# Designs tried in a protein design chat: VHH binders against F-box protein At1g48060. Part 9

Target 1, 365 residues: F-box protein At1g48060, of Arabidopsis thaliana (Mouse-ear cress) (q9lnf6)
Amino acid sequence: MKPQEEEEKNENMARKRSKSSSSLSIPLDIATDIFLRLPAKSVVRFSCVAKHWSSITTAPYFTNSFETRPNLLFFFKEADRFFVVTVPKPNRRPNESVSHTSSQILDSYQTPYPKHSCFTIKTESVHGLICFQRGTKPIVWNPTMRKFKPLRKPDKSWESLTVFLGYDPLERTHKVVAMPCDKASDECRILTLGSADQESWRTVKTNYKHHPSRGNRKNNYGPCRCINGVLYYLAEIDRHRLIGKFAFLGHSNVKNSLPMWVLEGEKKGEWSTYNFLPLSHYDRRLEFHFKLIGITNDGELIYVPNTVFKTFEVIYIDPIRKTFSLVKYEGVADKGFRQRNGLGEDKPLRGIQYSPNHVETLLSL
Short names: E, the ipSAE of ESMFold2; O, the ipSAE of OpenDDE; V2, 0.75 times the mean of E and O plus 0.25 times the DockQ between their complexes.

## First folded at step 1 (VHH)

Design T7 (framework vhh_8cml_1)
Fold by ESMFold2-Fast, scan of step 1:
Structure T7 (fold): chain B 365 residues (1-365), chain A 124 residues (1-124)
Amino acid sequence: as target 1 above (365 residues)
Amino acid sequence: EVQLVESGGGLVQPGGSLRLSCAASGFTFSSYDMGWFRQAPGQEREFVALISYSGGSTDYSDSAKGRFTISRDNAKNTVYLQMNSLKPEDTGVYFCAAEFGTDYYESASYYDYWGQGTQVTVSS
């Protein structure tokens, strides 16, 4: 019987592969405990050495247990190279300004991707991944693994669109949401990252025709935030501003509609739950030199310089506790930084994009 | 279908002026940043000028600053490049390019749509 013989041969081949893996002298549980304590860079290096190590680093237990601290990631392109810098939020007392000495935190590689869009600047990392777009084509990036994944166009008829990245904590998957941005529409396209068989765009209708807000270029703050499986984004219906909300809570809760809240008679500042002190309260010159780029997971506002030349400073403000902290990152953008990375000393760094709350992830794209 | 059609090129003497135009169709022009690139014989395409989708920001190559002005008319789906004080080294084929929604300097590899180009020759 040909089918029975093929089945037996396949079982014998799988058994040989299993025996080969188990022939390694280091127990899997001990190796897993060691790897969970290593930096992500070291884990990636060791996973390339042997098939056994790769099995550990791709296992769900390991990927779910891998511990990272949120950092500020920023990136820029110079000529044909992409530069990625990660800086931590240092421990400090309320209202204390500090200098932080940065270790080697830069990665550099050649790529024409990703392309940044002013209509949908992704300033926040979502569970270790960052989403960009090139024209109407979304690109998902894993900075830790140095991997880019271009996705299919969400809709062939859409000439312009906005893309958001979110995370579904119940399914433990990333979701990409695309919406047209040239006119009001009730159509969205959603794609779940994962197995190739599940990676297709599906249509969801909103309960109102709307378009996502394009944001303000002075504030390099993305127009969306994903919190506990819910994507929040700014949008408009017939000149009325609203907050769009898409819940990523399992397949049973994914219907052909998105719930939305409409704000009527909006006054300037009604989008803020709190009255924040302006930067000029701390120093009148700061408003000319810094811009808001996002919020930490701890609820602190993050301000970065409008121009990065020879120094890199970040301002963290707790708007509720009204605390101010200026952090100077030593070894970033200075002469030594530029010389080590083949960058010129005569001009500011150009085209810098910021992603707050970045964590390292070993997820395969 | 997307089309970018350049016009206004020609032969001009050093110190002269030319105004290039690029007529766009088949896409939402007001959602795209527009750029001008040039290519001399045997060389790669080089950046000349960029204007944001709104017209609110512009950027220029070091060789174009102070001499060239990029502008756009979103009602006419047209982008322009006014070239003054032309030099022999400005000679090349000038290409109009469209890129979705960016406000900063970009390499040619990031542009989504390209025109066929228009020849600019600066010589006596």
Scores: ipSAE 0.000, ipTM 0.152, lowest interface PAE 15.6, mean pLDDT 68

Design T8 (framework vhh_6qgx_2)
Fold by ESMFold2-Fast, scan of step 1:
Structure T8 (fold): chain B 365 residues (1-365), chain A 123 residues (1-123)
Amino acid sequence: as target 1 above (365 residues)
Amino acid sequence: QVQLVESGGGLVQAGGSLRLSCAASGFTFDDYAMAWFRRAPGKEREFVAAISSSGGYTFYTDSVKGRFTISRDHAKNTVSLQMNSLRPEDTAVYYCAADLSYGEDWYSEYDYWGQGTRVTVSA
């Protein structure tokens, strides 16, 4: 039996067990404990079957208590379908390279976006949600719930902008931040996800006029990361590159100015001298085949292949302990994977986007 | 105006060599990954070779690996395909294509295409 077939069988058995049970015959606290131990997919299926199960699984207590380990999520689009793959960082010894055959989650569903509509994600997954933009309109995506939420345009006069997603741990809310990128500016628009009354754009000013750094494509911008209510992103002031910091902690509608910390003169290469060993330290050839996409919550660097053809391998590096691990994910991108999903066998997977530290969330959009 | 202009096609005997060239204009060449595709008579378009925006990474379809070499010249805004040990099965119209580098995801939907240059390999 293939590991994927065994996993599907286990999920179907759990689903059958839940369908045969009456919620009226199970105390609420016991039902809640059961659901907190189930995978998000199982919880979603149960909430679709019984109205009272949905009352448990949509309650703030349950959604705030639902825990999953962070995984590497990647997705790609073929015609009008999304293919979403989630893989874990397996337990292993320092400097151990392993093959992993289980815990890959593949989901496939129809996208509401035309096949020629381009979007790019330059931010990591933030508490289970991913944000991208189409033109000047932000879209929030919950991969677990298979839901997309287009947001209102942040500013009607901005010809180009970039969007960031963050999380405020004090308010336990997601914040969407939009900034213009065609000129230096001190204006931001912020939207708090939640009730309709909170989902309106408000203006906040930064301490300095700046613009976020642009990426390799015209509508893409440099990577950012949200850590403990602070958004870090690449930016520029007067043609000098810097790192911008945008704090969400304790922010409210009363505040219309956010501090910005400027670190000027830093280059990507300067960071490798102090904090990061290059891939060439481990094997000179790896720099030709792998790229850095992010850092895990426990501080490991994540490198993925430049091209995903018939194998999928990920490199995890602890920059402090200087340890290296190569993980091969069996059943990803190989002939069986492609045949099961109706994909061609002679071409690399196209347009792959990666989000590190993805957790499952049942948050309603 | 964006233009990709292919040249170097022609008739060659099996076992021979040809060098295809693609001149790019109207966009920032150094930011783009470049690729060659081909379409044989009665067949669908297929990937042949690609080179990253930096020129540091090259990729080939299995049937041409070891025989074809892709390269780029940033000073001249050109990408080239050196085709050695040609076979009758290599007969096709060859197309130059360009795509913005996607964090070195070199194989994606290509933004710009040339008109093609014909290569005929005789037995």
Scores: ipSAE 0.000, ipTM 0.143, lowest interface PAE 16.9, mean pLDDT 68

Design X1 (framework vhh_gefurulimab; at its last look DockQ between E and O 0.11; V2 from the best seeds 0.00; counts 0 for: pae E 17.9 > 2, placed apart)
Fold by ESMFold2-Fast, scan of step 1:
Structure X1 (fold): chain B 365 residues (1-365), chain A 123 residues (1-123)
Amino acid sequence: as target 1 above (365 residues)
Amino acid sequence: EVQLVESGGGLVKPGGSLRLSCAASGFTFSSYAAAWFRQAPGKEREFVSAIYSGGSTTYADSVKGRFTISRDNAKNSLYLQMNSLRAEDTAVYYCAAEYYDSSGYSLEEYDYWGQGTLVTVSS
């Protein structure tokens, strides 16, 4: 397609321009434009070379304007180290299966967590940040910058809670939403990142009491998503509307087929339901080996392996167009990958967590 | 005003014993889980032991069998009995408290912290 070919040409041109110009002494405003077109790792590297260049990447204009294409991010822990890998969704034709040659692990670093602790439930990746919780305390993570920011407890009286991460495109800030999940409630706590030296939780009351749903290890991505300033989350509720920029995405099915639907926030919107074919329709073996983790910004369902052994394959399904694509990522999880990264050569990778639609961000935490 | 004040640190020979105390004020101590953390020079702060509001306890592998955590809710106090001390136990010891009984091993779970007390184990 012409649009796709033009976009690839434009990306290559931007990269070539950035590479050729980056070795020269460049005015600050022109350097900012160049940096906005570079991969985040390249920007971080150049920022380490000169304090003047660091001033560009920390400026609000730059951090608010930095854009990248979304990738699939997955991470796992081995011997108290995080391994963080990103893989792109390659261009392909409908119903075409492809092999993609992947580069090495994006990053590896020591966890800030005690030896006896592990990751719990996490949000989707939202504008480059991921939020997870331990006990009742939310933690915001920037994988690109290798930074973790623990937040204060939203409410000391809550025995358990669920956390969601959203992004406000108008004020260009991340918002963390916390709700109790031990009983039906109409109270939420909301915190805006970077709003003050002392970030504080504010209370918002929903129209009705409800139970938000938590994710689990088999459904690592699916209970929530933020799109264009609207937070969609899975909830068990008695047919009611949500207040503000909130909406929810519901599902019900006891097999591998999943109808999904949406209820819009303050205004009672139209319900949209997506029914799609089970994985067994495409290949009967897939039901045993793959799990649904989420949906792309293009409306494709993402399935990942239950176990990552010597190969890493991802399935993309468009439920509307009824198309199926299997992408094999070469150089991920194979013996060469394991040798280069000090991993055992013939055992499954353990405790893998996934974040679809991940974009890089230089936002300081 | 919330305060945690540690005491009982000092110089002790290898194989010796010390008892650390932490006095809590300004909050209902009996409703909180409490813990001891330590930080040796040039190292990160690490978990030592925790005691939950319900009375259950947990210990880091390096101190299990040698250290004993206890609390006295009537006196709003937390204690750490340290026996068979080793040179590697040399650190500043911190008292910490959290309202909710969560992942007691994690620094991020603790709401209140003391200023610390120095323990030096040397001959």
Scores: ipSAE 0.000, ipTM 0.150, lowest interface PAE 16.3, mean pLDDT 67
Fold by OpenDDE, look of step 19:
Structure X1 (fold): chain B 365 residues (1-365), chain A 123 residues (1-123)
Amino acid sequence: as target 1 above (365 residues)
Amino acid sequence: EVQLVESGGGLVKPGGSLRLSCAASGFTFSSYAAAWFRQAPGKEREFVSAIYSGGSTTYADSVKGRFTISRDNAKNSLYLQMNSLRAEDTAVYYCAAEYYDSSGYSLEEYDYWGQGTLVTVSS
C-alpha cells in the first residue's frame, strides 16, 4: 500500500474510533497505541479535538515514542507567507545505477511569516526540530507542530555567533549550542530545550580556542551535524587551518572534487578524507543548475536545483555505489501548486531552504 | 525587478572620508543581510562589511574601526561610512544583498549585486 493509502486508512480508522468514543472510554493504553500508529498530522488533529487526547499526545512518554521516517523538508518565504513542503526520499533501487522516478509530496502547508524574522538554517533537522538564526538570536522550529520559539541571545557581549542544534540521547533533550564566530574562542553557551529555565544559557569551555564557521546553507551542506549526541562542525584554528576533526561535507575550490570528512569506526577521532566525483561526472548539464544541500542517513548526496520554476527535481547520488537517482516531485512548484497557494505562474521560487533527514516530532516548544 | 544601485564613489585624499549609498528596489531590504564588497584593480573581490537583518554588523579586519555600515529601512538603503581612507582602499565597491542571515563573507552567499561605485584614494 502506498504510504498515502496507509495514512488515509489510519485516519479513517482513527475517525471511526473517535466517533464511537463518545460513550466508551477507551483505555489510555489503547488510545496511546492507536495514536502511535497514526501520521503526525492526524495526531495533531486529534489533539485538537479533545482535551483528553491532547493529554496523551503531549505526554513525554508519547512524544518520545513517536517516530517517523526521515524525509526531505524544504521551505521558502513569499511575501508574508511561509511555505513548508515535505517530500519523501525514494527507496533505493540497488540494481539500478541510474534511475528516474516520480514522487508525490507528503505534506505541504503555509503559515504566516513571523514578523521581523529572517530564517537561516544553521543545522539539519535534529530529531524533528530545526534551528534558525537571525543575527545573534536563535530560533527553534517544529515544522510538525508549526511552532517557532525564539530564544534569547546567549551572551550580551557577543556580536557575531553561530548556533547549532543537538540532541542528547541520554537525557532525551534538545540542546542549542552557541559560539562566537568572529574570533577564536574556547567558550560556548548551551541551552537545554524543555527545561524549566529555558532562558538560561550555561557556559561550557572547550579544550582549545577555535573559530567555528557559520556555514552557508544556500550553496553548501549545513555547517553542523549531530550524530549520537555529538556535534560535528567546521572550525578553524587561527583562521588559517581547518580543524580536521570535524565531520564536514562541502564544495571545495578544487575542480572536479567533493571533499568529505568521514568518521570511521566506533572510535572517536578516526577520520578519513574522501574525494568524491562531482555531479558533472554523472551529468555535465546538471552541474550548473544543481547544488548540494546535504546527505541522507544512508549516504546519498542530495542535490537540488538552483532555481525552481515549473518542476522540482532532486538528485540523489551515492558516491560509493556510484548510483544516480533523479526524482521529480509532483505537486511542487507546478501550475496546480502555484494556483492553490496564490503564487505567480512564471516567477521562480526563491530562497528555498532545505532540511534533509527530517523526522516529525510532536514535541511542544 | 530587484535592483541595487550604488552611489557616492569618487576621488578622495588619503585620510579623507566618503559615504557610499546603496539603494535597493524590488524587495524589502530589511529582510535581507546586506554587505559591501570591494575589488581593487588586479585583485579579487573581497568582503568589506555586512549588516544582518537583526542589525548586527561585521567588518573585515582591514577596515575595522574606520568603516561603518548602516541601513535605513525606511529608505530601503544601505550605507558605508568610510573614514581615514587609505590608498589601499581604492577599489570598486559593490553592494550586495542576501536572503540568508549567514556570515556574509562569501561572494556566493549573496543573491543580488549592484554595479559598483569607484572609490579612488589618491594624493
Scores: ipSAE 0.013, ipTM 0.363, lowest interface PAE 8.2, mean pLDDT 80
Fold by ESMFold2, look of step 19:
Structure X1 (fold): chain B 365 residues (1-365), chain A 123 residues (1-123)
Amino acid sequence: as target 1 above (365 residues)
Amino acid sequence: EVQLVESGGGLVKPGGSLRLSCAASGFTFSSYAAAWFRQAPGKEREFVSAIYSGGSTTYADSVKGRFTISRDNAKNSLYLQMNSLRAEDTAVYYCAAEYYDSSGYSLEEYDYWGQGTLVTVSS
């Protein structure tokens, strides 16, 4: 945990100390502080034991204060099992241009799946949630609480779609955005999670007809990012790649349109393209064994291995400071992990997907 | 309406040469990485060679030094020059393209595929 965030939480706890009214041996502010320092899985277990603790851990103050460092989440499917692994983002590095470190994973678990389940387009982790889809049915996932929530189809007539996940920091709500991907359209569907409106889809017109760019789901190239209530995503017109922009900020339930800007490359738009040093600049062999999957909230490029066999290494590159960091994560892919999980020792892990910027959240779906 | 159409397959004697072509249409070929894969009867489809959108190339060890991949973006075409052919090179050869310049080794990473062209190496 970051020291400044811990101190802020402790100061908030002191201000709330006067609210204790229960008959317990520990003052409420101290009990709350203890829970805020526990791993999410421990908080969930304690909440299951006593209703009093559940009332603390579900309160808005607690859930808004319970926030971990952004982590990298990766998952894979083997036969009918779904494996989920959380690895920490490395500590802030010194001003060293090249770094090699080792770290432990934070958590791993598995859940059985039906024989015919499959992975579809993946979003980044957005304020602790991930949205993906099965066909035209979106599914929201809270990896911390280990809950999946299928949503209603956005439109029964759509034969294909893609979903994006965003977060409105003013409303403190997640938004699921669905767009047709087989035809250009100026209509999309938006659903606000946890709304009193029974989580129904509403139609919103965009400023331009477009469709989301085709992502390669097999490479986990989810080309979208939500920053401060604005969703950025790749869009396509006549196979030209463009950046779409979808702003959620505002109290009003706008029914007609939200501002969206479609940019056409460096020569035709308000956006600029930055060329980063290629991975081969640091080591030419890495280019063929690692792939770019995204960027941290601090602006670091994240490269992950194409295959995970006996070791799991992740490369973080700060393109502004021109630094390179390789982190080897212990406790996954090794012999012990494979034996505990009934995995073969002679084969790489398969079907791996990644979700950067994951924070743990106790949000109920 | 995306299409990848291979041509140039046929029968050739061991030690001979053959040039495969792949004509691309329906997408901006110059923005894509392109590759050749092959599949012998009863075997899994395997990587042969890739050329990235920036022009760099990679080869499977089994063909390195014998095969040369190239592209002509003005003609939307991908090529594979195959020299010093051996009996084990007998396979159906597939053209493939992907939008992102990834590793290129795995079948799952490619967006578009051709129908294949048969290459037979025998005496």
Scores: ipSAE 0.000, ipTM 0.127, lowest interface PAE 17.9, mean pLDDT 71
ESMFold2 (binder alone), look of step 19: mean pLDDT 84; pTM 0.852

